# Miniprotein binders against q56419, part 173

Target 1, 326 residues: q56419
Amino acid sequence: MEGRTLEEVQEEVFKRHGVLVPKKELEDLAKALEEAGLLLTEKVEARLKEEEEKLKRERPMRLAGLSYPEGEREARAFLEAFRASYPGEGEEARVLLMPHLEPSRVPEVYGAALAALEKTPPPERIYLVGVAHRPLKEKAAALPVPFQTPFGPALPDLPALQALDALLPFELFNTPLAFREEHSLELPLFFLKGRFPEARVLPLLVARRSPELGEALKVVLRDFPGLLVLAVDLSHVGPRFGDTPLTRTLAEEARRRDLGFLERLAEGEPEAALAFLGANPTRIDGVEVVASLLPLLRERKGKVLAHRLDLEAPTLSAVGAGTLVL
Below, E stands for the ipSAE of ESMFold2; O stands for the ipSAE of OpenDDE; V2 stands for 0.75 times the mean of E and O plus 0.25 times the DockQ between their complexes.

## First folded at step 13 (miniprotein)

Design ea2 (at its last fold request DockQ between E and O 0.90; V2 from the best seeds 0.88)
Fold by OpenDDE base, look of step 13:
Structure ea2 (fold): chain B 326 residues (1-326), chain A 116 residues (1-116)
Amino acid sequence: as target 1 above (326 residues)
Amino acid sequence: GDLIERLEELAEEVIRYLKEHGEEELAREIEEQIKDIIEALKSGDTESAIHILTELAETIARVLHRLGAPYELIYKVAKLLARVSEEARELGDEELFRRAWEAAIKAYDLARELLE
């Protein structure tokens, strides 16, 4: 629980153990730990400080051996299997929208992303924009350190990151602890590093819509060309997210929202995609990312390669995932 | 508050650099102008202050470039201009926003030239 939100702990436990621990139980545990340890706060702070200091050097794998294999050979076999799960051919991507959901839940969607990457010339750098599931100090953040993968470290593009920071009205390098457990970067990075081992990476997180990010990136991309990757999930529906159990009607609505969003993006109309969602009643994860990157998405036409609404049976909830190339 | 703090920090660095490189008169002029801008910001004359700050910061970027200053210092000027543009946007002044943002890009470009 050290510096983690209860939601993050819940998600981690779910990822590790396949068990959804109720937030209330986690709150009770946190409270019990707080009551038991006035000393815990100092220890927690010390540990958080230590973790923050480590994050100045590298971001270690968190999900190796859980979501993907730790060993390189096994990791390559994993990539092959995921590619094989998508029967179609990809298209060249300048912009790739792909999921960050647990890979085993939507293998063909990741397979579609791999198919697109096969048709994409190796980029010098990858702008990897994920979703912050933890609060950030600013609207967006970057972590300018190597990210560990089974294929070796994904090295940051420091010159491009510095250029981006220079054009933002806020400090880009903020909230390093938010990156420690953020799967929205780690999971897509596995696939990206596996396909493009020599590409440098700009790991970015968006917590709130930042139009400034898109405008700054537009300028930076002129001098530092690369592949833009939006690592976002789509609809989140069911009890885990505050809805009733999944029904046919709810599932159809989620799919309609997901596909309607992706199709409008594929037409080069990101504003129309956002407008189509309105209040976003099915909680499409990628809204803040898309809203931040409008200048980079406008007038770019592409294709939806894959979509899935994946049922989590134990909670009768579902999450949408898609792959889009522009 | 954030803008003033950033402005003070950058001003200190720029003034120090200029004094170290023989531009003492210019450093004094900039110091005086920054003081006036900060006072204007504190008094609520934000639009006028931002306009003057935009022009001053753009000039500073050009001077630093001419002197061969470290590109990182010019990047800080670009970053200040980006922050100024955001302030203009919050005020609803689209023209000032555009002007400040264009100035930020120019400062950025000047810094990039030193890296070529």
Scores: ipSAE 0.888, ipTM 0.958, lowest interface PAE 0.4, mean pLDDT 91
Fold by ESMFold2, fold request of step 15:
Order: structure tokens, then C-alpha cells, then sequence
Structure ea2 (fold): chain B 326 residues (1-326), chain A 116 residues (1-116)
């Protein structure tokens, strides 16, 4: 290959370890590794194709028994407990921002979302916009299949999804494997399906900001009205995310950035909210989703119902979560 | 690259539909314009080609709507126009970007009328 020759590798090994490995042995090793890599790749590719075929039919629960109960009765009790963790009143939402962080970490934030849903007329459909944690082939994607929940399947709104695809310069139905383990859809969906069992869903992921998505959604929502949900987390700070260990100063900055972001969104100023973050030094998770949906957020005023910067003691890190109604 | 492939795919389906529904002369005219657009795209005259393509796609959407074509076919015209709009933005032609996007919405609206 181009670059370092086998002779150069041999010389470097000798300099570092005092052992002269014959060139032939290095050649044999490289060949064996290449052959082993080809066999492993074929096995992995076959399993991925099988998983893709399954995802063409449905998206099964991955977090039942881990993040929420699998049984319907227990799941309903779980919802009630979360609602009770937020003693306040909600506000009617046409747009709801809610987290996708592990529910047990921020119970009152999910409780605030439930309180907002209580004040919200049952929608025909929910535009559920999460954050892709795996790469997408395009800036955004959808998976037009039922998502299983303890409350029954969340059925896709196929006509609305077709309409959305028709207004996008890229294929909306891409990268089905990215949905396989995507908690940013599954965790919010549990709460949404529990409160709106008859609503259809548009399950959407954003990997990179897509102004095209927001413009297309503005047209589609005109004809297919529904609830827009931004399923996003806020600041991510500490060593797990590439910082020094969490300090009071870093935590206060993260909280300030989270609240400043949410408050500017609540004033109907999404561009100002993005500008407030600058280079996004606390890694607010929702930036790419908000940047995609600007046409739907402009001039829409509302209220921040809850916020929490939750500490991860084992990792000396923290994650922010909030509930915003517009 | 991919704009030519998408245009060729849509053109085949549109031309077939027009011929099947008694619009053979119009199908021939559209086929020739599409060939000219593809030649312009291949030669690097992209901005001129997508301007002409925007106008042709608007005509196609209106004709398909008049004929009562399947709404899905008109959705494909809207999608092509959305792709043309992106090409215009990448070229820095803001007015053509807006024109192509407005044309995409109009094609979409025509498809929606057939559903309703």
C-alpha cells in the first residue's frame, strides 16, 4: 500500500522492542488479518440485512423492562407516577420540547410533559423529531412502520409521511438500522402513546441540520395538523463528554446555557436561541433539531415548565433536560 | 449526477403516462425538452438547465393534474422540484431557489387536490 513499507515497520519494531521480525512473517500476518477481516465482515453484513428486513415491518420495544415496564397495567401506573412527580399545571402545546434522557433521571421533567399533554387536545398525529445517535445516509430520516409500546403499536401516519417525502430533496425513508436502538424516539413515544393512544406518529430523526425539513414540515402541517414534539436533551458536560470533571462553574454554565436556550425559544426567537449558544460549548443536544425546524418555531411564544441538570456521579458528568411548550 | 438520474426516472414514468392517456404529441415534446435539459446538465450549463427544468416540471404537474393522474406521480414532480431548489441554492442563485421551491409547493398542492 502507499505509505510505510514493511521494511520501515520492521526497523521501527527493532528500534522499539529489540526484536527483528523477519519480513516474511510480517507479510504473512498482514495477509491473515486481511482474510479474517473479510470473513467477519460477511457475517456482520448478513446479520445486518436480517435486521433491516425485520425493521421493514415494525420497530420492537428495546427498553421495556429497562427504562419502563413491559406490561400495560404497570406502564399506566408508571405514567401516573411520573405525572405526580410534577405538582404543577401544564400549558396547551402546539409544539412540545421534551427530553429523551433516561426517565428515572429526570422524573419531574417528563411529568411536566405529561402535564402539558393533559392540556393539549388529542391530536390526529404526532410529529416526533428525535436526534440520530447513529449516522444517517441523509440529514434526516423516517421509518414508516409501527413502533411497539406497552400501550399497543404506535401506527405510522403513512399519508403524512408520503407528503413529507414528496417535499424533500432527499429520500426520507433511509437508514432503517439507525432506528433499531434509537432511544430518542422510543422513550418520548412511551409517554406520548400512553396519553394519546389514538394518535398516529411520524417518527423522524435528525442527524445534521436540515432547513429543507423545516420548510417541508411547515407545508405538511398545514394539510396534516398535529402535535410537533422535539425529543431532545440539553447540555452534556463532564469527562464522559470530553471535559474535565464536573465543577460548580461548569455546572452553572451548563444550567445557564440550558435555560437561556429554552427561554429564547419560549420568546419565539429560535435564531437568537442558537446564537446564544455560540459554538455550543456545553453540547446542547437539541441544536440540530432546532436549527432544522426554524420555520415552525419562529414567533411562537410559550413557557418553560421544567428543567434539570442531572448529575452522573460515576462519570463526574451531567446531562440537562427540559420541558418547553409553545 | 443524481439530478440526471432522478430526471430520467421521472421522465420515463411521465412519458409513459401521457402516451397511455392520448397525449402522444405532448409526450414527444416533453421528451425532447428533457433530452435538451440532460445535455445541458452534462455539459455543465447547470443553472440554465435547472431554470428550464423548473418551468417544464411546472407544466408537467399541471398537465398531470388536468388528466387526473395518480397523485403519487405528481408528488414525484414536487420532489424533483425540491431537488432542483437545492441545486439552485448550492449554486448561489437565491431567486431560482425560491422559484423552484414555490413550484414544488404548487405541484404538491395539485397532488393534494386530487386526494381531496
Amino acid sequence: as target 1 above (326 residues)
Amino acid sequence: GDLIERLEELAEEVIRYLKEHGEEELAREIEEQIKDIIEALKSGDTESAIHILTELAETIARVLHRLGAPYELIYKVAKLLARVSEEARELGDEELFRRAWEAAIKAYDLARELLE
Scores: ipSAE 0.878, ipTM 0.955, lowest interface PAE 0.5, mean pLDDT 91
ESMFold2, look of step 13: ipSAE 0.851; ipTM 0.946
ESMFold2 (binder alone), look of step 13: mean pLDDT 87; pTM 0.867
ESMFold2, fold request of step 15: ipSAE 0.874, 0.839; ipTM 0.954, 0.944
ESMFold2 (binder alone), fold request of step 15: mean pLDDT 88, 87, 87; pTM 0.874, 0.872, 0.873
OpenDDE base, fold request of step 15: ipSAE 0.875, 0.873, 0.876; ipTM 0.953, 0.953, 0.953

Design ea3 (at its last look DockQ between E and O 0.86; V2 from the best seeds 0.86)
Fold by OpenDDE base, look of step 13:
Order: structure tokens, then C-alpha cells, then sequence
Structure ea3 (fold): chain B 326 residues (1-326), chain A 116 residues (1-116)
């Protein structure tokens, strides 16, 4: 472990075990390793500074060859296979809610997203809003650099990002290191870039509910129209998340919460969706994102295309994933 | 603290621009008002400070737009107003929040017009 980044460790664990270790756990581990003197703080800091400087230019792929193919030809075949895994037809989306879970765990849910994208006219830009699994300096952040994909770089919409920053009460361009390993953007971006190769992207992360983000985006979307994508997972239940091993009762509760949340969103009632969750006992991942985007979700009716609660057998835990179009 | 620093930085830039474009009297007035606003913020008279700052920022945005200032400067004014709006919200002043937010949008729109 000496000299490895948390990302390298995460990648190795993912590569070896097919499990994406939560960033919080990795951070805790890194802290423990630092406390144990196994990580030279100075070397770690120097490496983080170097990585931060690199992120000023581009965000490289982290999950290529792990979660999706690195080569373009293979990546296209991957997209086709995922689309094929969903037997239904999609609907045109102005807002797309899709997962950021490991694609192999919920292929038909990603397939449903692809089906929706097939019915969606190519947008000029995509507002991709993910979940920050690492702390941000502010409630939300953006990284205004190209994101590498097998289909070429996803280029940022700098004018729209600047417009958004101008209407926020905090600095939008903060915590670049939080984007380095953030799979909540990388995984959905693979599918989005594959379908819309010419679309510019606004890669956004939400750590905490930011009502001001939704209000600012509402204004920006007037001048910079585009597809809004919420890259969020749903329930997280089981030992990995502090629960007992998955039972039928726990699984039914997770599904009930997931579907109840999605259905209320589909009815154009995002406040009702949040209220339905209450204290969010099954830990739906997307609550802070939805709470930040209320002005953009209100009165928009749509359809739930897919849902799955996927079991991680080694930990007897499960994660919910869904696809919703509005 | 962050608001004061951002206010000082923006004020310096605006004042410099105005002096360079023949608005010396207005630049002096702004400088005086900014000092008063900062003093009010430091003394804890936040509500009064925000009210004055909102009006001043609106005036600045209008003048900058009229002069054909760089759109980036108007975006900075919009961002200041957004910060002010959030501060108003935190204080529970809904009317001031609305006013500052609407002003932010106007400053933003003014910038967009200069880009067209």
C-alpha cells in the first residue's frame, strides 16, 4: 500500500473483487494508514497536488477496463448489449434519472436509460448531476474540464458553467479532487457520451441539498437548454450500510421506498417524493440531488422505465437502481 | 468574512473600470458606500448593510451595462447579489432575499445582452 492513492486502492479492490468500496471507507482506511505511519503525509500531499494540477486539464478515465471497455469498438458493443438487456421501448426525456451503480449489476436499468436516450433528440448540452461520495468544500461543485471516455473526451460547456457560477452564492468550481474518483459521473457519462457524442457536458456534484442550485439552473436552462440527468442510486440496505443482512422484509421495504419515491417524481411532485421518504431509513442516495433540483422537477410528469434492487451476495447487502424519464 | 473580501475585490475592479471610463464621481460615491457597508457588516448591522449593498449593486450593474463593460464584470456583480440573497435568506428576510435574487438575475441578463 505504500505510495498508492486511494483511487489505486479502490481500483485494485474493484479489479480484484468486483466491489466498489465506498469512498468514506477508503478515506477512513487512508486515515488509519496515515495514523499508522504507513502513508507518508508529505508524499500523499505531493501526489494530491500533482493530481489536482492534472485535473485542471482533464479528468482521465478511472473505470475503463473495469466497469466498461477502454476501446471504442468494444465500448460500442457494450452499449448495444446493455440496450438489448432492456426489452421495452423508451420515451423522450427532458429529465433523466438513471443509476451510477456498477453497470454489470443492473444492466437492464442502464438499458432503459439507453432506450429513453434513443427517443430523445440530441441535446446541445447535458447537465449531469451526480452524488458526491467525498466531502465538498461547498454544497455543490463542478469540474470545467474534459472528461475522458472511450468515445473521446466529453467537453465541458464553459459558457453555461460560467453562467451557473454567476448565479450561485458560492464558488461552483471547488474541490477538483472530489471528481477524480467519482463514479457517479464517470459511469453515466459513458452511456451519455456514447449516445450523444457531440453534446457538451456540465459535470456537477451535489454533497448537500442546495436549493440555490435548482433556482440558478432554472435561469441558466432558459439560455442554455439541454438534457438534465440525475445520476443517482436508490436504497442502500444491509451490513455494508449498517443494517442486518438482507431479509425479505428489508428488501420489500427498500423496493417500496424506491418505487414510491420514483412514482411521486413521475407525477411531478418532488416535494411529495422527499416527504414520502421521511428520515430516509433505507438511505436513498439521490435525496440531496432531488432536494437541490426541485424547481426543475416540479409539475413534470413522466414514467418509471425500470427498477432493480441488486443483491451484493458477499456482504448480504443490496442497492436500488432505477430509470425515470420526465 | 468571505463576503467582505469578495466585496472589496469587486469594488476595486468596478472603481478602476469606472475611473478609466470617465465616471469618476460615481466611482468616489461607490468607494464611500462600500466603506460604509463594510463597517455596517462588521458592526453587526447586517440587514441595513445588505439593503444598501443590494441597491448599490443594482446601480453598478446598470451603469456597467450602459458603458458596455466586459460581461465578466457583470457576472461578478450577479454573483455578489446571489451571495447577498443567500445571506438575506439566512437572516429570514424573505423580501430582501427576493429583491437581491431578482437583482442578480437582472445583472446576469445584462451580461448576456453584452455577449449577444
Amino acid sequence: as target 1 above (326 residues)
Amino acid sequence: GDLIERLEELAEEVIRYLKEHGEEELAREIEEQIKDIIEALKSGDTESAIHILTELAETIARVLHRLGAPWELLYKVAKLLARVSELARELGDEELFRRAWEAAIKAYDAARELLE
Scores: ipSAE 0.865, ipTM 0.945, lowest interface PAE 0.4, mean pLDDT 91
Fold by ESMFold2, look of step 13:
Structure ea3 (fold): chain B 326 residues (1-326), chain A 116 residues (1-116)
Amino acid sequence: as target 1 above (326 residues)
Amino acid sequence: GDLIERLEELAEEVIRYLKEHGEEELAREIEEQIKDIIEALKSGDTESAIHILTELAETIARVLHRLGAPWELLYKVAKLLARVSELARELGDEELFRRAWEAAIKAYDAARELLE
């Protein structure tokens, strides 16, 4: 109806179909369509508001029965199986980089994270930093509510979250709906809560690099010591991500980029790790998180425990995952 | 975020607190300076305004700490200074960027002392 009156529409219908539709009936139809559109908009807005209100109280499990077991006993067995997938020993972590890719696709990478947690003294709190897969209103966000797990609720560290918010130039608690389906927090949290049932959590998402987040966290960690977890994936290559079909050459480049990135982080050189990626041609997922957290990564040396570039045969694509302790 | 709106909200709370705790002269002086800062921000004289705002916020934090004010109010002062610091960085004012950030940390530290 852009640029057309009802009379013009009536004329066009007559020209095309040989039927004259009374102007009154066209007016009735237009009103009904407008009312139906308004009602659908109101229904969608009401559902979104209801979901947002629920998220202001708690964040329920979304992946239980899909990515990990629903029951506590089965969940414990699941953790043991994943630990067994990595036969090596871990090392104590003050910073842990671990994936958020579907656990069954990279079992030894999650197993390596569990091995590191075995060597890590139980922290009072965990700074869990994931990657926002939905838009945020700001560069980063948190959701200060319990996150449900098969091991019980992961309680938020409200004093630490409030302290963090006080040092940011934006409202930290800004996009509750972005957490509704965010697997980059839920999947790592399952493993972390299973190993550290008493730790409180700061569930954080990064959408775009935020140097101010890293500076604020450096101050907050001074007063609220804890485990820093970067819950990130590595290269994303192949047609699902805009490339040609996966070839041996592309896979080798993705692996080289992943390992070069992780090794430079392990040397305490996060700026060099980012520079190594250049324009990030293999779309390493973790760059925005690493770029945000530079003050916490500099001069901290460690070790790469595991890496896999996992093939998605149906899509001829691959995703990299790694475990790094610092 | 809207710096003017955040400043107005903080100013209202600080001025109310000072009046309720016998600091009427300080409340009046702070109110006057905040009005001047807001006028400068509205006129587009942003860099000068945030230099003055940083000095005022440092004073407010010191006074609130001395008076044993609620730690929440000092967190709000810290957040205002973090906002000023980010704006200074965007403007390319490196000196103010660092000063405002250090002031934010000091206000935060004062809040932590009162909370503990």
Scores: ipSAE 0.863, ipTM 0.946, lowest interface PAE 0.6, mean pLDDT 91
ESMFold2 (binder alone), look of step 13: mean pLDDT 87; pTM 0.858

Design ea4 (at its last look DockQ between E and O 0.94; V2 from the best seeds 0.88)
Fold by OpenDDE base, look of step 13:
Parts: structure tokens; sequence; C-alpha cells
Structure ea4 (fold): chain B 326 residues (1-326), chain A 116 residues (1-116)
């Protein structure tokens, strides 16, 4: 751990062990180690500050060469292969719900997203709303810098981001370090940038439900039209998430929750979708995002294109992923 | 606490701008009203303070627009109104929430007009 950020440690643990250790646990451990005189030296603080300063200029790729190819040519071949993994045709999307899970786990779900994008006229801008897997200072945040991709940088729409900030009761531009390792934006952005190279992006993270975000975005979308993308996973079940090992019963419940959630969204009833989940016992990842975007999801009808509950065999756990167009 | 801090910061900027553009009397009036609003907020008369603040912020946005102020300054007024709307919602005052939110959108629209 010496000289590494908590995020780097989290990433390393994830890479080595396939376990996402909650940041809070890592923070507690880091605090314990700091109190023990071992970790948070002036050096770690200096490094975090340096990383924060870098994030004022750009967000570098973190998963290039791991989750997707770094080279453009190879990245294009990657997109084609993922598109080929979905045998169906897409539909035009005004709103796209797609996963942020490791692409290799659910290729056909990403393929369905690509199929939808093929039927979608190139947007001027993409509102990319991901899930914050790290704490944010506010309910939601944005990072107004270029995001690096194999297809070149995804440039931010600064005028639209500024307009959005003007209509929020909190500072939109907060917690830049939360974006450094956040895969919920990076992975979907690979596919989106590959399909729409000229589109500007609004990279947004939601940590907690913010009805204000949806109302503000509704106004901003009037002046700054674009594609809305919800980058969310669905159920998280099994030992990694505090359950017993995956059983047929648990898997059926996860699928029922996932599909019931997606179908109600497809019917234009996002409140019904949330109500259907109740206490969210299967831990659908996208609940806070959907709850924040209700004004944009109401009365929009669409179609579920793909769904998969993917087993992680080493941990006997599973994660749901889906693609929905509205 | 956060609302008061943001109000003080915005007030300083608005007052400075108004003085620089020949609106010294209005700047003094606004300064006095902001002081009264802050005192009311601190004393717990939150509902009354938020109502007065909403009206004042609407007036500020209109005046700044008329003077051709930088759109960013008017966006700050819109953001203040958004904060006020959220405070109203937290108090359970739906009418004040609606009014403040509509005012925020209007301030935003005024700023957008200066960019066209």
Amino acid sequence: as target 1 above (326 residues)
Amino acid sequence: GDLIERLEELAEEVIRYLKEHGEEELAREIEEQIKDIIEALKSGDTESAIHILTELAETIARVLHRLGAPYRLIYKVAKLLARVSEAARELGDEELFRRAWEAAIKAYDRARELLE
C-alpha cells in the first residue's frame, strides 16, 4: 500500500481478486494504518493533490488494455465483435439504459446497445449518467474535462454543463477524484465515443437520488438537446454482496426484479419501476440514477433489447445487466 | 449555513457590479435587504426570509439583465434561486418552492438571452 492511493489499492484488489472493496472499508483501513504511522504520509496527500490537479485537465483511460483495447484499430474491431454478439436489430433511442459491467461478461448486452446506437441519429451531445461507486461530496457530480478514449478524447459540453450547474441547488463540479477510477462512465463511454466520435459529453455521477437533477436536466435539455444515457447495472446477488451462494431461487428472483424493473421503465412508468423494487433486496445498481431522472423518464415508452444475469463462478455471485431504449 | 455563505458571496459580487455601473443607490438597498435576510435566517424566521430573498433575487436578475451583466453572474442568481427552492421544499412550502424554482428558470433564461 505504500505510495498508492486508496483508489489504486481498490483497483488492484479488484484486478487481482475480482472483489470491489467498499471505499469506506479502505478508508477505515487507511485511517487505521495512518494512525499506526504507516500510510497517509505527506507523500500520499501530495500524490492525491497531484492527481486532482491532473483531473482539472483530462481524465485518462484506466481500463485501456484491460477491459478494452488501447489502440484505435483494435478498439474498432472490438466494437464490431460486440455488435456481432447481438443478433437482433436495435431501435432509435432518445434515452438509452446500458450496463457498465466488465464488457467481456455481458457482450450481447453491449451489442444491443450498439444496435440501438446504429438506429440513433448522431446526437450533438450525450448526457452520460453513471453510478458513483465512491462517495461524493454532493448527491451528484460532473467532471468538466476531456475523457480519454482509444477513439480520441470525449470533449465536455461546457456550456451545457454550466447551464446545468446554474439550475442545481448544490455545486455540480465536486469530488473530481471520484471520477478517476469510476468505470461506470469509462466503459459505456468507449462504446458511445466509438459510435458518435463528434458528440460532446456531459459525464455525470449519481451517488444519492437527486430529484433536482432530473428537473434541472429537463430545462437544460430544452436548450441543449442530446442523447440521455443511463449507465447502470442491475441486480447484485451472492456472497460478494452479502447473500448466500447463487441458487436457482436467488437467480430467478434477481431476473424477476431486473426484468420487472426494465419493463416498467419501458412502459414509461419509472415510479412504478421503483415501487416494484421496494427495499431493493437484490441491490439493483441503477435505482438512485432512475430516481434522479424521473421527469425525463415519465411517459416515455420503449423496449427492452437485452438482459443477462452473469455468473461470477469464483465467488458464486451474479450481476444483472440490461439494455433498454426509450 | 451554506445558503448564507453563498448569499454573502453573491451579494458582494452583485453589489460591486452595481456600484461599478452607476447603480449605487440600488446597491445600498440590496446590501441592506441582504443583511436583513441573513439576520432573519439566523433568527429562525426562515419562511419569511426565503420569501423576501426570492423576490430580491428576481429583482437582481432583472436588473443585471437590463444592465447587460455577464451571463455567469446571472447564472449565479439562478443558482441561488435553485438553492432557495430546495430550502422551501425542505420546509414543506410547496408554493414557495414552485415560485422560487420558476424564478430560477426565469433567471436562467435571462442569462441565456445574453448569450444569443
Scores: ipSAE 0.852, ipTM 0.942, lowest interface PAE 0.4, mean pLDDT 90
Fold by ESMFold2, look of step 13:
Structure ea4 (fold): chain B 326 residues (1-326), chain A 116 residues (1-116)
Amino acid sequence: as target 1 above (326 residues)
Amino acid sequence: GDLIERLEELAEEVIRYLKEHGEEELAREIEEQIKDIIEALKSGDTESAIHILTELAETIARVLHRLGAPYRLIYKVAKLLARVSEAARELGDEELFRRAWEAAIKAYDRARELLE
């Protein structure tokens, strides 16, 4: 019934039900529905404003009891189980690429990240760069508040965030609601805070590539050294993502794209890594983050520690995840 | 996209600070230049305006640093220069893009020196 005139609605009601509803009654009904819809919108807006105000003070756990345990003792055991899922040895990271996919789907990939953190001196701060799954008002955003974890609050590095904001052509502290359900920060943060309980955090989201963010971060990292973490997933293939059902050929393509991307990053060639993806036919999640952070990735060599293309049998789809140290 | 509004807000704060610290003639000179820049921006003469604005903002950062102004005020000058740099990039003026960015870093460095 979208876009119809009242006369067309009147005619349709008569065709279906044999009753001619006077035009005035249809007009009155339309007005009442508009008024009711306006009141519902106002109620939703009030609740969203309230949630936004809460997010200006702290970001609570949203995935405790779903993706990780809520209690600290259980959370520590959870970390150890994930570390044990990766039998290999890590390497020191100045830059760490790790996933934000549900941890139970890729336990050894998160385990590889923990192995790298074991070799990494505790940083004063962590630049945690995730992927915005909700629209941002700008290309990137931060939320300068404590993020709750089972290991206590991850405190924001306010001086470093303020310095970063001073070098950006847009307001960095935009779109608090985008952080409300953002698992690309919450899931990696669980592992990072568990391993580095004293580190402060710069919680950053990228929605669209922002070369200015990378240039600004290069300056800020000079003055506020820390661990740079790219919290990104890799290929997204299959019907859940707009493809045909996953075939062996599509899975092989996704794996090839994932590994080729990671290997070129590991050679210190981020532009080549992006060029390798071309139009990004397997929808590697990390491209906007990598494209934003080029100045921080150039000529930094490292190693791919783990990769998995995880199959979602119910949806005939798959998502790739990897661990890279630079 | 709010370059005029951001410039107006910063100008108000800078001019107030300069007058409070005995720099009334400098405040008047800066105010006059800012009015000219805003007029040029409003008339669509954006590239010429942001060239002049870059020079003015560099001077403002230098003066504020010399006077020991609050570092947050100098951070605002750095942010204005970052906005100018982005505007230059959108216009395809690569030289001004890089010059304005270098100026933003220098203003930022001045602010950092005052924190220490």
Scores: ipSAE 0.869, ipTM 0.949, lowest interface PAE 0.6, mean pLDDT 91
ESMFold2 (binder alone), look of step 13: mean pLDDT 85; pTM 0.846

Design ea5 (at its last look DockQ between E and O 0.94; V2 from the best seeds 0.89)
Fold by OpenDDE base, look of step 13:
Structure ea5 (fold): chain B 326 residues (1-326), chain A 118 residues (1-118)
Amino acid sequence: as target 1 above (326 residues)
Amino acid sequence: GDLIERLEELAEEVIRYLKEHGEEELAREIEEQIKDIIEALKSGDTESAIHILTELAETIARVLHRLGAPYELLYKVAKLLARVSEAARELGDEELFRRAWEAAIKAYDAARELMERG
């Protein structure tokens, strides 16, 4: 827990053990550790400061050896296996929507993303937009440092990041600690770096809808062309997310919302996709990302390549994942 | 509060640059206008202040571009204009929002041109 948010610890425990510890239990544990003097606020602050200083240089792998192999040879075999899990052919992508869920849960969805990337000319840069599962100081953030992968570091496009910052009404380079354990960037980046080893990356996180981000990116993309990747999951239903255990009715509703969202995006109607969700009762993860990127998604036609609602049996919960090309 | 702080920081940098490049009269005029804008912002005359600030920032961007200033300084002007555009949007002034945003893009484009020459 030292230097980690409760959400980070929850994610780490989930990744390591496949068990989601309720936030309340983590809060109780954190409180117990504080009461035991094990969480000295000063030590936590010092460690957070040290981690923040490290993040000025690079973002290390957190999920290597857990979600994907650490070694390059094994990582390449991993990519091949995931590609093989999708029997279809991809299409060229200018915009790629792909999941950030644990790869082993939805291999064919990642396989579909790889299939699309096979049909995509190598981009000079990748705009990788993930979901902030932790609070940001601003609506969105970027981390302008190399991200470590088994294929070598994913280098930031500093000129394009600087250009983007210049057109935003807030500081783009904020909350570096939010990137430390953020899997919504790390997991997609593994696949992207493996396919496009020479591409520079703009690692972006969205916490809240920022229409300004989409307008700024539209201008920046004119001068700094690249592949736009939305690293988002879809519905989150069941007890882990405040619902009853997964039923046929709940699963059908989740699938209906996921597919209805993706299909409207594929038609080039992102506003219609958002409107279709309404209050988003099945908690589609990518809503704030899509709402931020409307200017880049309008009038782009594409295709849904894959979708899965994956059951987490221990919690009787499910998460939707999809792959869309535009 | 954040807008004022960013405005003060940028103003100091712009004024210094202009004085170093022989634009002392313009630097003094800008300094005076910035003081007036900050006072207007503090007094709650936000709409008038944002309008004047937009025009001033446009002028600064043009002068910096003409002088061949570092592109980073023009990016800071673009960012200020982006902040102003958002403030205008929050006030419900769509015309001022559009004007400030278009000015931000123009300042950005000016910076990009300087980068390509360098």
Scores: ipSAE 0.853, ipTM 0.940, lowest interface PAE 0.4, mean pLDDT 91
Fold by ESMFold2, look of step 13:
Structure ea5 (fold): chain B 326 residues (1-326), chain A 118 residues (1-118)
Amino acid sequence: as target 1 above (326 residues)
Amino acid sequence: GDLIERLEELAEEVIRYLKEHGEEELAREIEEQIKDIIEALKSGDTESAIHILTELAETIARVLHRLGAPYELLYKVAKLLARVSEAARELGDEELFRRAWEAAIKAYDAARELMERG
């Protein structure tokens, strides 16, 4: 109907069904369909506007009761169970790389992050940098509102966010709806807020590498010291991600790429880490964040505390997760 | 195109502030330079225009800092310089890229100093 006149439609109906539908009836039908499509669009737009307005005031929990407990006491017990999943010792972090994968899939990797936080003096603020899974209007974005957690609201560091925005060649507060379902912030934040209940947060998303973000953050961190957290996953391999079914050979390759990436970061050589991945054939999630934050990662040595490539049996796919302290 | 709009917005606010604080001659001089910069940007002489804009923005930041302007206005100057720095990078002018970025940091530092006073 889109590329056809009403006469052509009428002619086609007659050829197929042997009935001649008056042009007026076809005109009325076309009008009704256009009105119905417009009405559906208006309903969706109204709902999105409502959600956007709510997100300008706060970001509610979306994963409570699904990925972590809703009640504070149960949530605290959940944290301790995850710490116990990692029997090792942590190290103090100025920069922490941790996953945003479903926590129950990689319990010891989150446990390693908790072990690191245990050794880390409580920061005044946390720069939480996740990966945008929905489009942003710019390369990066922030949402300057409280994020709800079972441990109470994680309050935004508004002065630091304002300072960061002042050093960027784009508007930092640009895409509130992208935060609505963004698990790359919510899942790490649960662990961070549980360990640092007094810390304020800068909730940041990267969609595409932004060298200007890293340069601006280097200046802002000078005046607003805090913990930098890269909330990223590693390799994504298998049919869910556009590959053939996962084999042991492909899984070992993904592990090698994950560990090689992390180890080069731990050597204080983030450019070498990116170069090691080349075209990123296993789709390591963290490359855009690392590429944005080079000035903050250079010459900062540390240690890989944990890694797992977690298998998704139903999809014959896998996702890598790791914990790195710098 | 976006740089012109941002420059026009900042210019209105800076010129208004200067006039309100007894700097009408300086406001006039800045207004004239901004008009020249915008004409150069519109004519496609972008690299020369952003060199001059960087120098002008540095002067504006120093004057606003001396006058004790609201720190938010200096943040806006810093943001303009960050936009100039990015424009210089896109043109492949590495020297101007670094100069404009250093100027952005100086305007930012001036804003931070004023925040600490009040």
Scores: ipSAE 0.884, ipTM 0.952, lowest interface PAE 0.4, mean pLDDT 91
ESMFold2 (binder alone), look of step 13: mean pLDDT 86; pTM 0.847

